# VH-VL binders against q9h9l3: the designs that were tried, part 209

Target 1, 176 residues: q9h9l3
Amino acid sequence: PRKMVAIDCEMVGTGPKGHVSSLARCSIVNYNGDVLYDEYILPPCHIVDYRTRWSGIRKQHMVNATPFKIARGQILKILTGKIVVGHAIHNDFKALQYFHPKSLTRDTSHIPPLNRKADCPENATMSLKHLTKKLLNRDIQVGKSGHSSVEDAQATMELYKLVEVEWEEHLARNPP
Short names: E, the ipSAE of ESMFold2; O, the ipSAE of OpenDDE; V2, 0.75 times the mean of E and O plus 0.25 times the DockQ between their complexes.

## First folded at step 12 (VH-VL)

Design y31 (framework fv_fezakinumab; at its last look DockQ between E and O 0.90; V2 from the best seeds 0.00; counts 0 for: pae E 3.8 > 2)
Fold by ESMFold2, look of step 12:
Structure y31 (fold): chain C 176 residues (1-176), chain A 123 residues (1-123), chain B 111 residues (1-111)
Amino acid sequence: as target 1 above (176 residues)
Amino acid sequence: QVQLVQSGAEVKKPGASVKVSCKASGYTFTSYYMHWVRQAPGQGLEWVGWINPYTGDEFYAQKFRGRVTMTRDTSISTAYMELSRLRSDDTAVYYCARSGTYYYDSGPRFDPWGRGTLVTVSS
Amino acid sequence: QAVLTQPPSVSGAPGQRVTISCTGSSSDIGLGYDVHWYQQLPGTAPKLLIYDNSNRPSGVPDRFSGSKSGTSASLAITGLQAEDEADYYCQSYDSSLEGWVFGGGTQLTVL
């Protein structure tokens, strides 16, 4: 059987007016929530907006950050061949400039059984914070120092486990 | 509709360089990867590399690293491929082709393609 | 050599069914990456024929169909017509090469 990991990324603003989202931190955890990867990443472009309120990224984090090309190689080695769980995971893959197979991708922002457990409309896009509070009785992203990508990846894995049996069986019958 | 218009045919000598252009219209140029694919006479398709027009990032197939440079000018929605130190086995039609940046836009499929630019390397 | 393997040629009479195979590896099709198919008429650029294994773009007749299983994909053409005479290429993504990969192409002849 394929191994499963969860990923979460934090982005900063680059490009004109800081509107491009560039990878500045990535955390990957295994099925048990153990950290497999957690690095600050230096974008190849000038950072215009650190987005610190949400990203938690500050200028000092970039001083010893791993260059994007190196970090991308490390991350892709971990992801290849695995089921990858994330929340709004398309943003993470876009920032990595990476195509993961659809059949190996799980997005907790778009799993109808998970929404049903949270008493939310099946097709609604729900925040990680909201799902985690409702289903795990846990507060994440607390405070004003930005998000922790380790905390968020761990929460994402725990949420997926709540629906894993049902959703994996569904996907086996209905390949994407 | 979406269209990719390429520069005209080129004849070059071995050791020279060639720069092919691909002008995009009918879509947001910076929202999609631009690829280059070549086809030698009577042969199949061979992927050369891509450029992300928004960031300027590029990635080349291993065979072409060190000889190819992909660039773009977003002000005129145009992508470029330059191939240096040309050899006779670089004679081919060079196509530009568009792809998405992740699955939930257009994905990794190529649509549309340019009409191709014949590059002939002859001594 | 092409990364994906296709038969170099295939033929059929008008009205018949033809199948073109596309065989990859555990790092491309076998890893779960989708397969796309292109038709190249003589003297023209390739044109998207099938995407994401089995989807037809608008304007592609339903006699063209695609499928994928294991490390292989297949393009089927039913009700062959003279206009189907062309070269056909499969394409996928390969994680070990970190790149887009093509089959060697199949020349379809309508007898």
Scores: ipSAE 0.394, ipTM 0.805, lowest interface PAE 3.8, mean pLDDT 91
Fold by OpenDDE, look of step 12:
Structure y31 (fold): chain C 176 residues (1-176), chain A 123 residues (1-123), chain B 111 residues (1-111)
Amino acid sequence: as target 1 above (176 residues)
Amino acid sequence: QVQLVQSGAEVKKPGASVKVSCKASGYTFTSYYMHWVRQAPGQGLEWVGWINPYTGDEFYAQKFRGRVTMTRDTSISTAYMELSRLRSDDTAVYYCARSGTYYYDSGPRFDPWGRGTLVTVSS
Amino acid sequence: QAVLTQPPSVSGAPGQRVTISCTGSSSDIGLGYDVHWYQQLPGTAPKLLIYDNSNRPSGVPDRFSGSKSGTSASLAITGLQAEDEADYYCQSYDSSLEGWVFGGGTQLTVL
């Protein structure tokens, strides 16, 4: 069986008016929640908006940040061949400018059984924070210091584990 | 209508450089990746690299690293591929092709393609 | 040189069914990456024929179909027509090369 990891990325705003989401931090944890990767990443473009309120990223974090291409290489090495779990994970992969096989991707924002378990509409897109509170009775993304990508990745993995058996069986019968 | 219009044919000497352009229209240039693929006469397709027109980030096939440079001018929705230190075996039709940035955005399929630019390298 | 393996040529009579195979490895098709197919008519640029293993873009007749299994993909053409004479290329992504890869191409001749 393939190893499973969870990923969460923080993005900053680049480009015109800061509308482009550029990778500024990436955290990867294993099935047990152990941190495999956690680095600040330096975008190739000028940062217009740190989005600190949400991202937790500050200018000081970029001083010794890993250049994007280097970080991307490191991250891809970790992800390759693994089942990758994330929340709204397409944003992470897009920021990485990376394509992971759909069959090896698990997006906790699009798992109907998970929403059902949380008494949410199956086809609704629920936030990681909400699902974590409902299903794990844990508060994440609290305060004004921004998100912790490690914490979010861990929460994402824990959420997936709640529905892993059911969902993996479903995917086996209905491959993407 | 989505179109990719490429620059005209080029004839170069070995050791020279060539820069091919690809002007995009009919869609948001910065919302899609631009790929370059070449095809030697009578041969198959070979991926050269891709560029994110929004960020300027480029990624090249290992074979071309050090010799190829992909750039873009967003003001005119144009992508460029420059190949340096040309060799005879670089003679090929060079295509630009569009792809999405993720699976939900048309994914990594190449559509559409430019009509190609013939680059001939001969002494 | 091509990472994906295709037969160099296939042929069929009008109205027949032909198949073109595309064999990859554990780092591309076998890893789970989707396969796309392109048709290249003589003297023209490639055109997307099949995407994501089995989907047809608008304008592509339903006599073209694609499938994927394991490390291989296949393009099937039913009701072969003279206009189908072309080169066909499969494409996928190779994780080891960190780039897109093509098959060597298959020349389809309509007899």
Scores: ipSAE 0.907, ipTM 0.945, lowest interface PAE 0.5, mean pLDDT 95
ESMFold2 (binder alone), look of step 12: mean pLDDT 91; pTM 0.936

Design y32 (framework fv_fezakinumab; at its last look DockQ between E and O 0.72; V2 from the best seeds 0.00; counts 0 for: pae E 5.8 > 2)
Fold by ESMFold2, look of step 12:
Structure y32 (fold): chain C 176 residues (1-176), chain A 123 residues (1-123), chain B 111 residues (1-111)
Amino acid sequence: as target 1 above (176 residues)
Amino acid sequence: QVQLVQSGAEVKKPGASVKVSCKASGYTFTSYYMHWVRQAPGQGLEWVGWINPYTGDTFYAQKFRGRVTMTRDTSISTAYMELSRLRSDDTAVYYCARSGTYYYDSGPRFDPWGRGTLVTVSS
Amino acid sequence: QAVLTQPPSVSGAPGQRVTISCTGSSSDIGLGYDVHWYQQLPGTAPKLLIYDNSNRPSGVPDRFSGSKSGTSASLAITGLQAEDEADYYCQSYDYSLEGWVFGGGTQLTVL
């Protein structure tokens, strides 16, 4: 019985043509959905595209944002030793420049039983919005103000709970 | 097919700098991390750091921070490692090695490795 | 100093089985990070031998195997051959050091 958290991040565009995704907000919730961490984060390089329609990040959020190196240290301290749940979580880890152990990682975009519950192809990569609407009867990521990483992390944890017993048993039988 | 070709051996005096190159071929250079690993004569492997060739982001082992700089030139698919203020105990073979960028790709394992560049630091 | 601990040397006769241990800590192997193994033949660069604890890359014979338990990993070589004489390194990731870490290496001698 290892502790479990869910993470979601919002990214802005940096690098050539703003195509690199850099961390600008991170939210972490515990098993019950309580917020453990929620900070705006200042990337170490120039922001080319705030991606506000999806990220919810505006220039004003960066004024007092936590510098990336400091925020990363805070986030990694929370994640270490825990099962981390996310949706397409590899993007979050890339933005954190971090490798979490495979055995402690749960990705709701790659859980066949969860897709089956949503009446989706078991091997398809389904969006968080779609799964949340189908399985939790909840609309997330609505409107023009951008996504809420707190809302998304909470939804991700609730989705995982729907398949937690089955999936944890599967992983115990199939460790590699 | 996939290859990492490194620059030739170098002889340096203490206090100098050295810049080693690693040219990649047979794969998309910007899709993988490039690592540097060194091996002193008769000794084991020691990780120096990585560069993400797409973003230019770097991360250095604590022992080398302040003395190492990693760069790349994406137009020629080449990574570089520069080590400054050389000491005699920096004498080693310096390898470049490729790894994946996150745990769902080829992962944190090193494959392939360059053949190494001998750097000799002697007064 | 090497972060992961390996025996400095091991030896075996042709046809025998040898094992090489790799011991880490609660901040690397013990935290759940995978172990990879490299073979370094004399005068050559290291070559990937085992990845993700127990997987063999294409071209590595099945007499090479790996395992991991707790804070330790093991490389086993069965049917030992003269060509297996090499240095072997384990490698993992360490959270506390925020970096890739190697064992000190094990020199395998075929008697």
Scores: ipSAE 0.156, ipTM 0.731, lowest interface PAE 5.8, mean pLDDT 89
Fold by OpenDDE, look of step 12:
Structure y32 (fold): chain C 176 residues (1-176), chain A 123 residues (1-123), chain B 111 residues (1-111)
Amino acid sequence: as target 1 above (176 residues)
Amino acid sequence: QVQLVQSGAEVKKPGASVKVSCKASGYTFTSYYMHWVRQAPGQGLEWVGWINPYTGDTFYAQKFRGRVTMTRDTSISTAYMELSRLRSDDTAVYYCARSGTYYYDSGPRFDPWGRGTLVTVSS
Amino acid sequence: QAVLTQPPSVSGAPGQRVTISCTGSSSDIGLGYDVHWYQQLPGTAPKLLIYDNSNRPSGVPDRFSGSKSGTSASLAITGLQAEDEADYYCQSYDYSLEGWVFGGGTQLTVL
């Protein structure tokens, strides 16, 4: 069986008006929630908006941040051959400018059984915060300091574990 | 209609550089990746690299690292590929091709393609 | 040279069924990356024929079909027509090379 990891990334705004999401932090945890990777990442272009209230990223975090290309290499090395779990994970992969195999990707924002378990519409896109509260009775992304990508990655993994058996069976019968 | 219009044929001497352009229209230039693929006469397709037109980030095939430079001018929706230290085996038709940034937006499939630019390297 | 392996040529009579194989490795198709197919008519640029293993873009006849299993993919053409004479290329992503890879191409001749 393939190893499973969960990923969560924080992005800052770059480009005109800061509308482009650029990777500024990435956290990866294993199945048990142990941190495998957690680094601040320096985008290749000028940061227009740190989006601090959400990202938790501040200018000081970029002083010794890992250059994007280097970080990308490190992250991709970890993800190679793994089942990667994330929430709205396409944003993370897009920020990484990376394509992970669909068959090895698990997006907790698009798992109907998970929504059903949380008494949400199966086809709705629920936030990680909401699902975590409903299913894990835990509050994440609280305060004014912004999100913790480690905490979010851990929560994502725990959520997936709730429906892992059912969902993996479903995927086996219905490959993406 | 989505179109990729490439610059005209080039003839170069060994050791020279060539810069091919690809002008995009019919879509948001910065929302898709631009790839470059070449095809030597009578040979198959070979991926050279791609550029994120929005950020300018580039990713090159290992074979071309150090010799290829991909750039873009967003003001005119044009991508450029420059290949330096040309040699005879660089003679090929060079194509630009568009792809999405993730699976939900066309993904890594190449569509459409430019008509190609023939680059001939001969002494 | 090509990372993905295709037969150099295939042939068939009009109305026949032909199949073009594309064999990869554990670092590309075998890793789970999707396969795309391109048709290149003589003297023209490649055209997307099949994407994500088995999907047809608008305008591509349903007599073209694709499949993937394990480390290999296959393009099938039924009801072969004269205009199908072209080169066909499979494409995927290779993790070890950190880039997109093509098959060597298959020349399809309609007899």
Scores: ipSAE 0.871, ipTM 0.935, lowest interface PAE 0.6, mean pLDDT 95
ESMFold2 (binder alone), look of step 12: mean pLDDT 91; pTM 0.932

Design y33 (framework fv_fezakinumab; at its last look DockQ between E and O 0.76; V2 from the best seeds 0.00; counts 0 for: pae E 6.5 > 2)
Fold by ESMFold2, look of step 12:
Structure y33 (fold): chain C 176 residues (1-176), chain A 123 residues (1-123), chain B 111 residues (1-111)
Amino acid sequence: as target 1 above (176 residues)
Amino acid sequence: QVQLVQSGAEVKKPGASVKVSCKASGYTFTSYYMHWVRQAPGQGLEWVGWINPYTGDTFYAQKFRGRVTMTRDTSISTAYMELSRLRSDDTAVYYCARSGTYYYESGPRFDPWGRGTLVTVSS
Amino acid sequence: QAVLTQPPSVSGAPGQRVTISCTGSSSDIGLGYDVHWYQQLPGTAPKLLIYDNSNRPSGVPDRFSGSKSGTSASLAITGLQAEDEADYYCQSYDSSLEGWVFGGGTQLTVL
C-alpha cells in the first residue's frame, strides 16, 4: 500500500509589483502528523513583498533559507510515489513547478463528504480554517503573525482522515 | 482560435546560434507553460524544455543544458528558444507547444502545437 | 532509446482494428502518470488524439480509444480508414527525469 503525506506551503511576492507567488516555506507531515520536512526556502528571484500578514515570512527567515532548486529536489523526493494530501493543493504544486499524478492527489478543499460533515454545500470551496474549526474544534491561523505551514499540514491530514475510508473507496470506483 | 505561430525556417553553419520564435494568440499567454519539442528528420519527438511565461522560470532537459536558452516577451505574447554552438545533429523541426503544469488544467499534455520551424545545420 | 517503448510499425486493412502499445516504467506510467496520444500526419505537426489515458478531444472520432494498465498503455483504432495512415506517439511524465517523455513512435500503414 502507498504511504500518505500532507503538504502545505507559504508564498511570498516576487516579480513586478510582487504579484508572482514564489515558494518561501514548505511543511510535510506523515499520516500521524509527524513532521517530515519543514524548511524556509529562498526564491530564485528577489522578494518584493514578504506577505508576512498571511505567509508568516520575514526577512530574517531568508538569511539561512534553502535555495529553491535544492529545496524542490528534497521535497519532490518525499512526494514521489506517495498519496499527497493538501488544501487547494494545485497552488502548492504550481509553486513547486511540479505535477503529481491525479490518482495520488487528495484536495481537502474539494471533497464533498468532508463539506457535508461540516454542514457546508457539498460542492463549495471551503477554507482550511473554517473546516478545521467546524470539524476538529481547533483554531488555526490565529492572529496577524501569519500562517504556520506545519499547523496547516497537520490539520489537513486530520481532516482527510475523517473521510479517508469513504473517499478512498469512492476513488477506487471512480478513477480520476 | 488558439494559435501558435512560429518563425520561418533557418539555415545555419556548425558553431552558430539560432533563435526561434512562437507567438501565441487566442488565450492568456502567461497562464500556461510553453514547451519546445524537436524532431530530427525521420526521427521521433524529443522534449527540449519549458518556460513559465509569467515568471520567466525555465527548465531544460539535461541533454540541452548549457546550450539552450528560453525567453519570452509578455508584451507581444511571444516565446523564444535559442540554441547555441549548433551541430549537424541539431538539424530538426522545432515545435512550440502549450501545456499546463497544474494538477487539474491540461496537465503535461500538449495542445496546441505550433507548425514547427525547420533548422538546418550544415557546412 | 525512447523512454516509452512503442512498436516501430503496425498495419491493418480498411475496416480492421489495430492496437498500438506504449510501455513505460515505474517512474512514469507505473507511478500513475497519465498517457496522452498524438497523431502526426506526413509533413504536419503532431495533434492531440487522446488525453488522460482514454479521453477524446472534440472532433476526434470515437473509433479512436485509449486505455492504461500497470506500466503500459494502448491506443486502439477500429474501422480503420486510409486517412488513419500516420505516425502515432504516446507521451507521459517521468518523475526521475523530471520531464515530458515520448514513445519512439509507431508508423501505421493502411493496406
Scores: ipSAE 0.102, ipTM 0.706, lowest interface PAE 6.5, mean pLDDT 89
Fold by OpenDDE, look of step 12:
Structure y33 (fold): chain C 176 residues (1-176), chain A 123 residues (1-123), chain B 111 residues (1-111)
Amino acid sequence: as target 1 above (176 residues)
Amino acid sequence: QVQLVQSGAEVKKPGASVKVSCKASGYTFTSYYMHWVRQAPGQGLEWVGWINPYTGDTFYAQKFRGRVTMTRDTSISTAYMELSRLRSDDTAVYYCARSGTYYYESGPRFDPWGRGTLVTVSS
Amino acid sequence: QAVLTQPPSVSGAPGQRVTISCTGSSSDIGLGYDVHWYQQLPGTAPKLLIYDNSNRPSGVPDRFSGSKSGTSASLAITGLQAEDEADYYCQSYDSSLEGWVFGGGTQLTVL
């Protein structure tokens, strides 16, 4: 069986008016929640908006940040061949400018059994924070200091574990 | 209608550089990746690289690293591919082709394609 | 040269069924990446024929179909027509090369 990892990325705003989401931090954890990767990443373009309130990224974090191209290589090396779990993971992959095989991707924002377990509409898109609170009785993304990508990745993995057996069976019968 | 209009044929000497353009219309230029693919006469398709027109980030095939430069001008929705230190085996039709930025956005399939630009390298 | 392997040529009579194979490796198709197919009529640019293994873009007849299994993909053409004479290319992504790869192409001749 393939190894499973969870990923969460923080993005800053670049480009005109800061509307471009550029990768500024990436965290990857294994099945047990151990941190495999956690780096600040330097976008190739000038940062217009750090989005600190949400991203937790500050200017000081970029001083020794890993250049995007280098970080991308490191991250892809970790992800390649693995089942990658994330929440709204398309945003992470888009920021990485990377395509992971659909068959090896697990998006906790689109798992009906997970929503059902949380007494949410199966086809609704629920936030990681809400699902984590409802199913794990844990508060994440608390405060004004921004999100912790490690914490979010860990929570994402824990949520997936709750429905792993059922969902993997479903995917086996209904491959994407 | 989505269209990719490429620049005209080029004839170059070995050692020279060539810059091919690809003007996009009918869609948001910065919302899709632009790929470059070449095809030598009577040969198959070969991926050269791609550019994110929004960020300017580029990713090249290993074979072309150091010789190819992809750029874009967002103001005129135009992508450029420059190949330097040309040699005879660079003679090919060079295509630009669009792809999505993720699976939900047309994914990595190439659609549409430009009509191609013939680049001939001969002494 | 091509990372994906295709037969160099296939042929069939009008109305027949032909198949074109595309064999990859554990770093591309075998890794789970989807396969796309392109049709290139003589003297023209490639055109997307099949995407994501088995989906047809608008305008592509249903006599064209695609499938994928393991490290290989296949393009099937039923009810072969003269206008189907073209080169066909499969495409996927190779993680080891960190880039998109094409098959060597298959020339389809309609007899």
Scores: ipSAE 0.882, ipTM 0.935, lowest interface PAE 0.6, mean pLDDT 95
ESMFold2 (binder alone), look of step 12: mean pLDDT 91; pTM 0.921

Design y34 (framework fv_fezakinumab; at its last look DockQ between E and O 0.08; V2 from the best seeds 0.00; counts 0 for: pae E 11.1 > 2, placed apart)
Fold by ESMFold2, look of step 12:
Structure y34 (fold): chain C 176 residues (1-176), chain A 123 residues (1-123), chain B 111 residues (1-111)
Amino acid sequence: as target 1 above (176 residues)
Amino acid sequence: QVQLVQSGAEVKKPGASVKVSCKASGYTFTSYYMHWVRQAPGQGLEWVGWINPYTGDTFYAQKFRGRVTMTRDTSISTAYMELSRLRSDDTAVYYCARSGTYYYESAPRFDPWGRGTLVTVSS
Amino acid sequence: QAVLTQPPSVSGAPGQRVTISCTGSSSDIGLGYDVHWYQQLPGTAPKLLIYDNSNRPSGVPDRFSGSKSGTSASLAITGLQAEDEADYYCQSYDSSLEGWVFGGGTQLTVL
């Protein structure tokens, strides 16, 4: 069977007024939640807004951060040929400047069976925090220190497992 | 009205360099990747590389690494491709083409294309 | 050898149906990457004809259609017209080359 990983990224604000999202951390976990990759990443441009309340990124994290081009190469090597699970994952791929095959992509923000289990509208885009609390009875992204991409990637994998059999069967019958 | 306007034809000798420009209009220049694709006379399309116009980050096809440099000037919404150590087999039409965006975009496809810049390398 | 293989030429009379194949490897179409098609009229730049295997941009007639299965993609043109005489290129992503690749192109001649 094709291997499966989950990814989560944290972004900082670059560009005018800090409105551009640039990759500053990436975490990848395997099916069992073991960490395969977890690096702080130095954007090639000036950081205007660390967005610390959400990103958890601070100046000290950038001191030893891996340059973007190197980190991107490492990450893409891990992702190639795998089913990649994420939450609103198009934002992660955009920050990586990368396009993963649609047939190998799973987005927990857009899985109707998952929303149904959470008693949410099937086509609504639900936050990772909300789904995790409702379906796993776990609080993630707690406190003022920002998100942990390791914690978020692990939660994303566990959420997908709740619907994996049903959704993989659906995709087999309805190829994208 | 999205447009990519490229610089005029160039004639160069082997060993020289050429710099082709591509001016974007009708969209936010820094929100999309810019690609360069070339086409030798009577031949097919060959991808050269891309630049992220916001960050200046670049990625080149292996065939061109060490000979190509892509830059941009965001103040005039213009991308540049410079090819050095020109050889006669670098004679081609060089196209710029837009793809992707920093801000959510569906598929990585090339739309629009510039009209191309003919570069002729001869002694 | 070639990453994406297309027939070098096809021809048809007005009103006929023609198809153009695009066959790839496990590093592109075979791995599940989408296929895009471009039309290049004589002396002009390519333009997007079909994207994401089967979608038509605004302004492309519905007589153009695309499909993908396994390691192959196909462009079909029904109701062939004189203005369809052009070169057609498929394009996909190749993970082993870490870049975008084009087929060799297919010259369509309208008889």
Scores: ipSAE 0.006, ipTM 0.572, lowest interface PAE 11.1, mean pLDDT 87
Fold by OpenDDE, look of step 12:
Structure y34 (fold): chain C 176 residues (1-176), chain A 123 residues (1-123), chain B 111 residues (1-111)
Amino acid sequence: as target 1 above (176 residues)
Amino acid sequence: QVQLVQSGAEVKKPGASVKVSCKASGYTFTSYYMHWVRQAPGQGLEWVGWINPYTGDTFYAQKFRGRVTMTRDTSISTAYMELSRLRSDDTAVYYCARSGTYYYESAPRFDPWGRGTLVTVSS
Amino acid sequence: QAVLTQPPSVSGAPGQRVTISCTGSSSDIGLGYDVHWYQQLPGTAPKLLIYDNSNRPSGVPDRFSGSKSGTSASLAITGLQAEDEADYYCQSYDSSLEGWVFGGGTQLTVL
């Protein structure tokens, strides 16, 4: 059986008025929620908007941040061959300029059984915060200091574990 | 259906100004950025700038800074591009194009496009 | 003037496969910015053909595909049809210019 990890990334704004998203932090946890990777990442372009309110990223975090190219290599090494769980994970992969095989990807924002369990429409896109509150009775992304990518990754993994058996069976019958 | 309807063709003298309009329908006007792109006859596409219809915030390509002004009227879901001190090489079809405001895009895509407005600058 | 480099023209017979390259630099595609492709039929406005390197909008046939690697991107058209005769433009963002940039455009002729 393949190992499973959960990933969450934080992005900052680059380009005109910070309209472009660039990876600035990545967190990866294992099945048990242990942190395998958590680094601030230096984008290859000038940061216009740290998006601190959401990202939690500040200028000081970039002083010793890992250059993007290096960080990407480290992250890809961790992800290779594993089932990767994330929430709206296409954004994370996009920021990483990497796309994991679909058959090995699990997106908690697109798992109908998970939404059903949370009494949400099966085909709706629910936030990680909402699902975490409904299903885990836990508050994440609280305050104004920004999100914790580690916390979000852990929550994502816990949510997936709730529907893992059912969803894996579904995927086995209906491979992407 | 999402539509961008642009104003009609313009003929201007060098040194004059032109103001092109782009009326949006079929979507929430203030929830998307509006870009302007021009295309000289037989030439390629050139990005002019964008406006955030919600805030009125703008960003122009370096080439056009000082000559271009982008505005909007949210009450009628219309974006405007005004180009001043026109010269012959400003002759082009000017397009408005919509892009998302989602901050997860590395480079916003333009969809849809207006049908374009021909601006001819000649003495 | 175009920051992204495209071949000025490509041609193919119906049913053939053609590719259009889009070569950027370390300040645009090389930085990881996504590439989009637009199709412009004669006398019409550009239409989004491929977005985010390889995604097709609704209504775009799967015979159109996009890819990106390093500082370059590519548009591939399989099963070439007469209706594919058009100009094709790649687009990205350039940090050094602080603006969206287009390729010079490629005129595709179906023989």
Scores: ipSAE 0.018, ipTM 0.634, lowest interface PAE 6.1, mean pLDDT 91
ESMFold2 (binder alone), look of step 12: mean pLDDT 92; pTM 0.937

